VHH binders against Ras-specific guanine nucleotide-releasing factor 1 (RASGRF1). Designs and how they scored, part 2

Target 1, 187 residues: Ras-specific guanine nucleotide-releasing factor 1 (RASGRF1), of Homo sapiens (Human) (q13972r240to426)
Amino acid sequence: KRNQVVFSMLEAEAEYVQQLHILVNNFLRPLRMAASSKKPPITHDDVSSIFLNSETIMFLHQIFYQGLKARISSWPTLVLADLFDILLPMLNIYQEFVRNHQYSLQILAHCKQNRDFDKLLKHYEAKPDCEERTLETFLTYPMFQIPRYILTLHELLAHTPHEHVERNSLDYAKSKLEELSRIMHDE

## First folded at step 11 (VHH; framework vhh_7ocj_1)

Design s13 (from g02 with S56Y)
Fold by ESMFold2-Fast, scan of step 11:
Structure s13 (fold): chain B 187 residues (1-187), chain A 123 residues (1-123)
Amino acid sequence: as target 1 above (187 residues)
Amino acid sequence: QVQLVESGGGLVQAGGSLRLSCAASGFTFSSYAMGWYRQAPGKQRELVAAITRGGYTRYGDFVKGRFTISRGNAKNTVYLQMNSLSVEDTAVYYCAAEPSGKWFYDSELYDYWGQGTQVTVSS
């Protein structure tokens, strides 16, 4: 049913925003601070290489989540297409993140060879909100987000009548996400 | 052992208010969706209100604007504030827990159910 898909999407988005917050607040920001210390276990260049634009991705999804939550709170009249119109122009940020991902993991692996860095990283990974997940795991979540949106929009469209006001806008959003996904598969 | 214990039911005059509580134990409350269902004699169980793990709420058509569902994760408790009660609200009210924390439309998705608390509204 259309409304079940929308509520499922809201909860999935809440989970993803939480994952991005952990990535940024538990890892990126503390490691950036450590790079500025007197005996830095990691360089600012390494921090930039590992995390790239993940902080921007977090802000993007905070905005998307708040917008989605606001539309749903006007239940039962649900209009979501304008929210995707705001999201789409900024999704080129994902292309950069996805293409950088292999390099990010190579730099992280190199940094882990430094004993001081490895100890610090394990300390951050031990925080309860990580739920036994590693930095590598959190860096991997954005790799799957665009495919998840495509699947969700496919299900939403299956439950949206052809005459529905949002039909064309949702179809357009799905097409743009599919285009981005194809570009990310190119080398 | 999983337990859901409802409390706060009772007899009330039409136009009055009641607050139901459901204390949960034996599972990770904060990751579950919670719901209140009711069943009047001779009728099927129907949704009164539900709240996802993220805090989003849904209400049955006949209680919108009168009832409010909320949750306290620190106390492992879900609440139902019932205002402007009518004789038609007379039923046994059940607390239920749904493990994905996301879906609350279908009663069969709820794995855990309390024993229920009676609410009787007199004219």
Scores: ipSAE 0.000, ipTM 0.146, lowest interface PAE 11.8, mean pLDDT 81

Design s16 (from g02 with T52N)
Fold by ESMFold2-Fast, scan of step 11:
Structure s16 (fold): chain B 187 residues (1-187), chain A 123 residues (1-123)
Amino acid sequence: as target 1 above (187 residues)
Amino acid sequence: QVQLVESGGGLVQAGGSLRLSCAASGFTFSSYAMGWYRQAPGKQRELVAAINRGGSTRYGDFVKGRFTISRGNAKNTVYLQMNSLSVEDTAVYYCAAEPSGKWFYDSELYDYWGQGTQVTVSS
């Protein structure tokens, strides 16, 4: 069952990276270009307010996902705890994203009052890889990622023998993610 | 508020069929992965079937070929068609939802749960 948890984590990470790629390539980058046009339907300040550091989050998880794939390809000696040691210090960028989320949605709602922007947004949302999802949906995915890692590590630990070389490293990673999650929910 | 409400459970004879429904509210159903899990008395909760937002499915080993999971995004409902039921299928069946749209094998990885519906198969 440990293998099922690991493969579920890989599939979830692959999906998350795809969601971040759609957010950045279908929305952020095209809207940034539109903000530089002759008659911009959105300002560069609005783009920054809506997307914040999402491009950085995308690059981080692309690297993490590649690392997960590499470890799984080394089957049956599956060692992956060191990836979380690299990921943990970078996750402080989530604190900014999560705290900015309500403001992001308010700015997006304001921008949608502009007819030209609304038409352009709907055009981007109609792309096949969006699977009938909206920009608002893609902006929401990072809100759940840290809690999801905590649950995955908890389950992975439950199926990892006490004498396993990674036991202590995985437990440490879970504890650090739990600390970050508490800080994000703390007012 | 997120809610999942199961229905369609009941008593059925071995070899019979049942169709379970789970009505979802409070979230964007079409973006979520949906799963059915079951728990028999004295046993751990186990995966019955799961469907991701793209329509790809996964089944528990004991139900492959007999059960079919499907989703109706227009009605915010996930279904479980159960055929060729046996006494061993007797359990409380739970509906579960996962925000990333990816299925998971272990129940602990799903964020939202219904209260469950009892299925009893008699011989």
Scores: ipSAE 0.007, ipTM 0.119, lowest interface PAE 9.7, mean pLDDT 82

Design s17 (from g02 with G54S)
Fold by ESMFold2-Fast, scan of step 11:
Structure s17 (fold): chain B 187 residues (1-187), chain A 123 residues (1-123)
Amino acid sequence: as target 1 above (187 residues)
Amino acid sequence: QVQLVESGGGLVQAGGSLRLSCAASGFTFSSYAMGWYRQAPGKQRELVAAITRSGSTRYGDFVKGRFTISRGNAKNTVYLQMNSLSVEDTAVYYCAAEPSGKWFYDSELYDYWGQGTQVTVSS
């Protein structure tokens, strides 16, 4: 059913926001502080290269999630196209993240050769909310988000009648996401 | 990076069984959902079976009751046990990984795929 796709989208968005929170709060912000210490185990340039614009991505999805949650709270009226109209223009921020992801992982691998950094990283990765996931895993989640939205809209459209009021808006959103995905992965 | 290697395919008679394996590397296997898709010549790739990070399973309508998906987190491997095979099961079977650990949809849009393993069922 259409409603089941929407509820699944809400749960997936909540999980993604949580993943971004872990990335930013458990790794980015503590490592940024460590870079400012007297004997930094990592440089500010390395932090910027590893985390890119992930903090901005987190803020965007916090806003999107709250909007999605508000729409769900108005059940049984589940109209979502306007939320995607708000989201779409801002998804260009993913271009920086996606295109620099491999370089980010190379810098992370190099930093892990420093014993002090590796020890600190392992300490952060051991936190319970990481659930045995590594920083590399959290850095990978944004790579799949645009494809996942395309997939979700495809499923939503499959359960949306041609005469439905938001069908054209959902088709538009899917087309824009597919265009964005092509641009970001054309390297 | 993410690498998925399928194995266990081959030629089998109708009514027979095969067990496919997918060895995964380059990611935290236990936190991902894993799935099997198949594609027959001239047809769209379709979901065969999926297993979430918590062990919940989902199956395509045409394989329910005949196929069983399972995972071995210690071995970074996902398995597909295929019983009561029919000629209509003939396809290339692909392994896929989904980073949220929750579910797959009926779509080829996920980027992390293996090369596939051929399954041919003869009458």
Scores: ipSAE 0.000, ipTM 0.163, lowest interface PAE 14.0, mean pLDDT 81

Design s18 (from g02 with R53K)
Fold by ESMFold2-Fast, scan of step 11:
Structure s18 (fold): chain B 187 residues (1-187), chain A 123 residues (1-123)
Amino acid sequence: as target 1 above (187 residues)
Amino acid sequence: QVQLVESGGGLVQAGGSLRLSCAASGFTFSSYAMGWYRQAPGKQRELVAAITKGGSTRYGDFVKGRFTISRGNAKNTVYLQMNSLSVEDTAVYYCAAEPSGKWFYDSELYDYWGQGTQVTVSS
């Protein structure tokens, strides 16, 4: 059921892009603006420490999602290896995010001790599209994305014949994601 | 306790339109993906259209551009608008619910099924 795996991947990618949009549009951009106000409840340094390069990650996945959508529109001819060839070299941006995630959460916890910041944060978290999720939850989603791609490629390969034109490219992609995950998460 | 009740089927002339509805009860509708399947006499059930909890849609090749799936979470109902019907669309149409909220092309993954509604298209 190779096509079923691809369709599940598209849905998962759409969900992830939505999560990144909420992180950036409901939290990062408004808090960056607040840091520039007359009585800022948070500093620009704190904003940078909390959100890291999440905006860049969002942009990357928006592009990947559009590419995946375009390929699936050509169903049943699903050739996806070239999309991973584009994605793989850019996933190094996750190194900054993953390695600094614990520090990011520590800075967020410190900022929440400020009454004005905590009030503003709760206001943003109350928006309907957050679905009762917190900023901490949205900051956690990127931590699991590379592992999820590894699982998806493992399942896709299980349904891809050895003679398939994409077999070697998908094997390569899975190996590179595993190497990247090991480097980032085994520190 | 779980019920999926299809309605809106009937007899229609080729080129005509029908709107199917599926009223759901006994589960948290908004968390589920919903699908429409059909089964013609002597054939297996096949996916017509699906909609995820997030509103993403998927269609079978034979109905693309003619059918539209939508959902109304406030009414716990999923709809299938069928335009430009042909005799090949004649089948029993089934409503189905998938618990993860994501769509699947594999009918075995759907937990709940309705009893079906007959659609007959005459030439």
Scores: ipSAE 0.000, ipTM 0.119, lowest interface PAE 16.9, mean pLDDT 82

Design s19 (from g02 with T52R R53S)
Fold by ESMFold2-Fast, scan of step 11:
Structure s19 (fold): chain B 187 residues (1-187), chain A 123 residues (1-123)
Amino acid sequence: as target 1 above (187 residues)
Amino acid sequence: QVQLVESGGGLVQAGGSLRLSCAASGFTFSSYAMGWYRQAPGKQRELVAAIRSGGSTRYGDFVKGRFTISRGNAKNTVYLQMNSLSVEDTAVYYCAAEPSGKWFYDSELYDYWGQGTQVTVSS
């Protein structure tokens, strides 16, 4: 059913926002603070190279999630196309993150060679909300988000009648996400 | 250590059925998301079906209505029931596990894979 796809999307978005929250609040912000310390285990330049614009991505998805949650509270009348119209122009921020992801992981690997940094990182990764996931894993989640939206919209369209008021808007959104994915990834 | 062992593959005629199983060990199966991916020779690995810890499922468009994913938490096993098979379904089928229980998408970055089981459909 169409409604089941929408509820699955809300669930997936909540999980993604939680992943971004962990990335930013458990890793980025504490490491940024450590870079400002008297004997920093990591430089501000390294922090910027590893985390890129992930904080901005988190902010965007917190807002999108609240919007999606508000529309779903109006169930059974689920009209979502306007949310994607608002989201789409802001997704260009992913270009910085996706194109620099491999470099980010290389800088992280280099930083791990520093004993003090590695010890601090392992301390953060040991927190219960990480659920045995590493910083590298959290840095990888944004790489899948635009492909995830493409699959979700494809599934939503499969359950949206040809003459539905949102049909053209959802198809446009899927087309734009596919274009964006091609620009940011090899294919 | 995490281990995933696929079974149930084989040779079948077009229109036939197969049931794949993936036995998991080394982790708390019920909290993981489980998925099936496939890869034909010279092609990229693609998502066939996925099931989250909570039971939510996702399918690739090419298999919707024909394949069904299910899980048996008591037996640490995930299943893929494949009906109405066509020659285009010929591939090596891989089981994958995701520790956070989150959704799967096509990705060569997932390191939690089984060795694969061959499915060959002839007509």
Scores: ipSAE 0.000, ipTM 0.114, lowest interface PAE 15.3, mean pLDDT 81

Design s20 (from g02 with R53W)
Fold by ESMFold2-Fast, scan of step 11:
Structure s20 (fold): chain B 187 residues (1-187), chain A 123 residues (1-123)
Amino acid sequence: as target 1 above (187 residues)
Amino acid sequence: QVQLVESGGGLVQAGGSLRLSCAASGFTFSSYAMGWYRQAPGKQRELVAAITWGGSTRYGDFVKGRFTISRGNAKNTVYLQMNSLSVEDTAVYYCAAEPSGKWFYDSELYDYWGQGTQVTVSS
């Protein structure tokens, strides 16, 4: 069952990377361009307030996903604890996103009162890869990601023998993710 | 529009069983992941069990082997069968819905929650 947890993690990471790509490519980058137009329906300050550091988060997870794919292509040898060692120090970028998420949604709601912006947003939301999901939904996905990793590591550890070479590294990673979650949510 | 309504809670003696139900409306139930969380007084809300849109399940360590989560897509309902109940299982039980259909997270990050149903286990 350990291998099933690892393959499920790969599938979940692929979906998350795709969600981040949609957020950045279908919404952030086009709206940033619109803010630079002669009659902007949204300001650059609004774009920054809505999307925060989501583009940086996308780049981080693209790198993590490629690393995970590379290790799984070496199946049946599924050693991946070192990938979390790379990921963990960079997860501090989530603090800015999580701390400002409610404000981001408030700015988005205000922008939607502008008819030109609302029409443009609905046009982007109508793209097939959105699958009837809204910008608000895509902005919410990063809020869940650190808790998702905690649950994944918890399940992975449940199927990892006490004597396994990765046991201590996975325990460490889970502990660090739990610490980060407490820091971000206790404020 | 989105509603989650829990039922089946109550008072039961240690060693007994209860079956909780959560009726969902206002969203495409079959595409969502569903979960059960619980919160005892003075404690954090914790994951009890979760089921993805495809039927894969996850359980908290404290309930593995005793509780079973299942879903009935035709009735838009998720169930929690609770066996071998102990006093430590006493809590308010909440159901939650997750839009991607594949994953669950801690309680503070969900948009769709029921109001909860009380489960009390007496010695």
Scores: ipSAE 0.000, ipTM 0.150, lowest interface PAE 12.3, mean pLDDT 81

Design s21 (from g02 with G60A F62S)
Fold by ESMFold2-Fast, scan of step 11:
Structure s21 (fold): chain B 187 residues (1-187), chain A 123 residues (1-123)
Amino acid sequence: as target 1 above (187 residues)
Amino acid sequence: QVQLVESGGGLVQAGGSLRLSCAASGFTFSSYAMGWYRQAPGKQRELVAAITRGGSTRYADSVKGRFTISRGNAKNTVYLQMNSLSVEDTAVYYCAAEPSGKWFYDSELYDYWGQGTQVTVSS
């Protein structure tokens, strides 16, 4: 059912936004503060290399999630193609994040050789909302998000009649996401 | 580098049972959702059963009540217990992994697939 695909998408976005909030609030912001301390266990350059534009990605998805919630209130008539019009222009931010990911993990591994940093990182990872997940795990979630949207739109289109008012807009969004995915994974 | 290796397929008589296993490596198995798909000759691949990281299960209507999906996180393995098999269950069965652990799509676009294991049910 089309509406069930949309409800599943809303639940998935809620989880992703929560993962991004943990990445930014439990790791990025505290480590950025630590880099400004009198005895910094990590440099500002290292913080920038590890996290890149993840804070901007978080803000983008918070907006997208709120938009999805608003459309759900129009059930059973769910139209959401206009949300992708807002999302698509900003998804180029993923190109930088995805291409930087291996370097990010290399810098993180190097920083973990510093005992003060490793102890601080483990303290942050021990917070209950991390649910035994590591910083590396949270940095990996954005790597799969564009592919997940492609799969979701594929399923949504499979359950959307050819005569549906937003079918062409959803096809367009899927095509643009596929184009971005190819660019990001082109070596 | 994700690897999924299916096993347990074979030839069985109608009304019989088989237990499929999928051994996973190259990722944190306990945080992933796992699923079983099947594809018969000339037909599209379809989702048979899925299990989330939390243990919630989902089944195709055609197998509901006959098949049971389960996972062993200590062994990085997902299982499919197939009971009351019929000729219509004849297909290649594939294992797939989903990183969010929360949902599983009725889609073939995943790169995290096994090589498949053949199940043949004779009359």
Scores: ipSAE 0.000, ipTM 0.180, lowest interface PAE 13.1, mean pLDDT 81

Design s22 (from g02 with A50S)
Fold by ESMFold2-Fast, scan of step 11:
Structure s22 (fold): chain B 187 residues (1-187), chain A 123 residues (1-123)
Amino acid sequence: as target 1 above (187 residues)
Amino acid sequence: QVQLVESGGGLVQAGGSLRLSCAASGFTFSSYAMGWYRQAPGKQRELVASITRGGSTRYGDFVKGRFTISRGNAKNTVYLQMNSLSVEDTAVYYCAAEPSGKWFYDSELYDYWGQGTQVTVSS
């Protein structure tokens, strides 16, 4: 059962990395370029306010996903605790992103009142890989990622024997994620 | 604040019907996939029905043909119409939301935010 939880985690991480890739490559980078154009439809300050550190979040999870994929390919020697040791210190970037999210959406709504920007945004949202999802939807995905890791670790621990070498490290990771979630989602 | 509030549960006799509702707030409802899970005493939680942001539906084998899931994006609400109820359907029913708009985790990995609503079917 432990292996089934790990395979589900890999599949979920792959989907999340793809969502982050779309956010950065289909929206952030093209809009950043548009802000540098003659008669820009959006300012560099607006781009920074909307996307904040999402590009850094993408790079972090691309590295995490590759690490997870490599560990699974080494089955049956499946050790995950080291991978979470790398991830945990970097997750502080989520505090800034989550706390900025409402402001991000407010700035996006203001930018959409500009006809040139709204037209450009709709063209980006029409790309096939968006699958009828909006920029607002892609900006929302990181909001729920830490809670999902907590749930995944909870299920992984439920299927990890008491004497397993990794049990203490997985308990530690879960505790750190729960602490981060409380800080991010508290008043 | 993000929240899901279930309603419509209660006591019903075998062969009867109930309609569950889940009111969502604090997120862009139309972009999410919505689902219903249930958990009977002493059993693991299982997926009953789900509906994607595009309207595609999926049902557990034990409810297919009897239950219907639907969504009202204008009202930020997902519904579960339960027909031909049997004693085996007795459980706490939970509303869940998935931001990808696609599909939920398997039965052991799931997202839910509601406290659940009790459904009891008597013979």
Scores: ipSAE 0.000, ipTM 0.157, lowest interface PAE 14.1, mean pLDDT 80

Design s23 (from g02 with A50V)
Fold by ESMFold2-Fast, scan of step 11:
Structure s23 (fold): chain B 187 residues (1-187), chain A 123 residues (1-123)
Amino acid sequence: as target 1 above (187 residues)
Amino acid sequence: QVQLVESGGGLVQAGGSLRLSCAASGFTFSSYAMGWYRQAPGKQRELVAVITRGGSTRYGDFVKGRFTISRGNAKNTVYLQMNSLSVEDTAVYYCAAEPSGKWFYDSELYDYWGQGTQVTVSS
């Protein structure tokens, strides 16, 4: 059952990295380019307000995914807790993203009132890899990721023997993610 | 407003069949993963079947080969075809939606849930 949790986490991480790639490559980078055009439909300030640090989040998870994939390929001789330690110093990036999310959506809604911008956004959203999802949907995916890690670690710990060498390290990682979640979602 | 409405439950004899439907509204159905869960009296909620936005399916071991999950994106509906029913299948069946479209066995990760529909199988 522990193996099922680990493989489910790998598949979920692969999907999340793909969602972040779509957010950055189909929306952020093209819109940033449009802001530099001769008659920009959106400002650079608007782009920064909408996307904030999402490109950094993407790079962080590419690294995490590659590390997870490499360790699972060496199954069963893997140490998962070390992998989460790599993320911990960079989780302030999530705190900023989560706190900025409502403002991001408000700026996006305002930009959509511009006909030229709305037309351009619909063009990007129509790309096949978006699978009929909107920019708003892609901006929302990071909001759920830390809670998902907490639940995954909780399930993994439930299937990890008390004497297991990484049990304390997994408990520590879960505790740190729970601290971050409380701070990010406090009123 | 998000709404998930289950239908098709009822009383059936052992060995019979039922088809459950879950009509969804208020969100972009095609981008979500959809699941069916069930809960019998005094038991914890358990996974019956899940279908990702890409159409991949997973089933609980106790229903493999007997139940089939499918989705109709044009109609914003997910279905559960239940064949060869036994008394052990008696439970309230819940429809659930997961925003990432991912595969998860943890019910806590599903954001939207229906009110449930009762399935009772008599011997």
Scores: ipSAE 0.000, ipTM 0.172, lowest interface PAE 13.0, mean pLDDT 81

Design s24 (from g02 with A50T)
Fold by ESMFold2-Fast, scan of step 11:
Structure s24 (fold): chain B 187 residues (1-187), chain A 123 residues (1-123)
Amino acid sequence: as target 1 above (187 residues)
Amino acid sequence: QVQLVESGGGLVQAGGSLRLSCAASGFTFSSYAMGWYRQAPGKQRELVATITRGGSTRYGDFVKGRFTISRGNAKNTVYLQMNSLSVEDTAVYYCAAEPSGKWFYDSELYDYWGQGTQVTVSS
């Protein structure tokens, strides 16, 4: 079952990276361009308020996914714990994103009152790779990612023998993610 | 942002049936996977049933054949039909949403969105 948890984690990470790519490439970057147009349907301040640091989150997870993929391809000598060391120093980026999320959705709702913006947004949301998902849905995916890693590490630890070489490192990573999650949802 | 409101719990005799509902708001319901967890006194929360955005279902071994999960995207609601209830099914039932629409973990959620609804089965 340990291998099933690891393969599920790879699949989940691939989906998450794809979701972040859609958020950035189908929404953030086109809307940022639209804000620079002659008749901007949205301001640069609104774009920054809605998306905050989502582009940085995308780059972070691109690196993590490539690292995870490389480790799994060397199976059965599967060592993963050190990959979380890449994420831990940058997790404050999530704290900012999560804290800003309600404000982001409020600004998005206000922007949708502008007919030109709403029309443009619906055009982007109609792209096939969105699979009938909205910008609001893509903005919500990062809200649950840290809790998802905690659950994944919990499942992985439950299926890792006490004397396994990675056990202490996985425990450490889980503890650090739990600490961050507690801080992010502190008030 | 995510709000989930469970309803339909109550007291029922062993062998009876109950239907739970979870009304969702604050997200695009049709894009999410939905699940039901339960927690009995002194136990950890456990996954009861899940339904993906595509309609695929998964059940805990203890409820297979007795419970049915379904979703109504037009109503932003997920349902749990509970048949052949036993005393062992007594628990608080929680509704949860998963953003990818594809996967739900067997482990309990650390951050649950619903308040839960009590189901009590008497002999």
Scores: ipSAE 0.006, ipTM 0.294, lowest interface PAE 9.9, mean pLDDT 81

Design s25 (from g02 with D61E)
Fold by ESMFold2-Fast, scan of step 11:
Structure s25 (fold): chain B 187 residues (1-187), chain A 123 residues (1-123)
Amino acid sequence: as target 1 above (187 residues)
Amino acid sequence: QVQLVESGGGLVQAGGSLRLSCAASGFTFSSYAMGWYRQAPGKQRELVAAITRGGSTRYGEFVKGRFTISRGNAKNTVYLQMNSLSVEDTAVYYCAAEPSGKWFYDSELYDYWGQGTQVTVSS
């Protein structure tokens, strides 16, 4: 059962990395390019306000996902507590992203009042890999990720014996993520 | 009733290629994880490749870089593209279905196997 929780985490992480790739490659990078055009439909300041540090979030989760895949490939020997050391530096990055989220959506709504921008955005949203999802939807995915990790660690710990070598490291990681979640709900 | 039917096996020379297909019926294919296992004479069955309902893939160390697993949910079929075949790849290849849609841990976690298809690689 412990192994099933880990494998479920792997699949969920793969899906999340794909969502972050769509956010960065279909929206952030093309809009950043558009901001540099002769008649920009969006400013560089607007791009920064909407996307903030999402590209950094993508890179960190690519690293985490590759690390998780490598550990799973060594099944049945399943040791993964040290992978959460990769997530701990992300606390500040997620705190900034979550706190900025309402402002991000406000700036996006303002940009959509520009006809040229709205047309361009709809063109990007029409790509097949978006699966009828909007930029706003992709910007919302990171809002739920830390709570999902807390739930996953909770379930993993429920299936981890007290004598298990990783017990203390998993408890520590869970505590740090819970602290971040509380901070994200403040202000 | 659940049914898995493998096809595409045969005799090939070392360095050649084969594509195996497994046609599934009797269950909601898109919700299941699908996998390929193989068993060489006198050896235990081993995982060759697996694909989850979400499309994540996993490969046995001995086939990484040479084999590719894919699925066609509209056709209820899973495929195994085998390139750069070696004599060591000679085995009966089995298709398996896993109802949780996650990963295959071992044979105890899945109820459905196909009858297998023979792959023979000559030097």
Scores: ipSAE 0.000, ipTM 0.105, lowest interface PAE 16.1, mean pLDDT 79

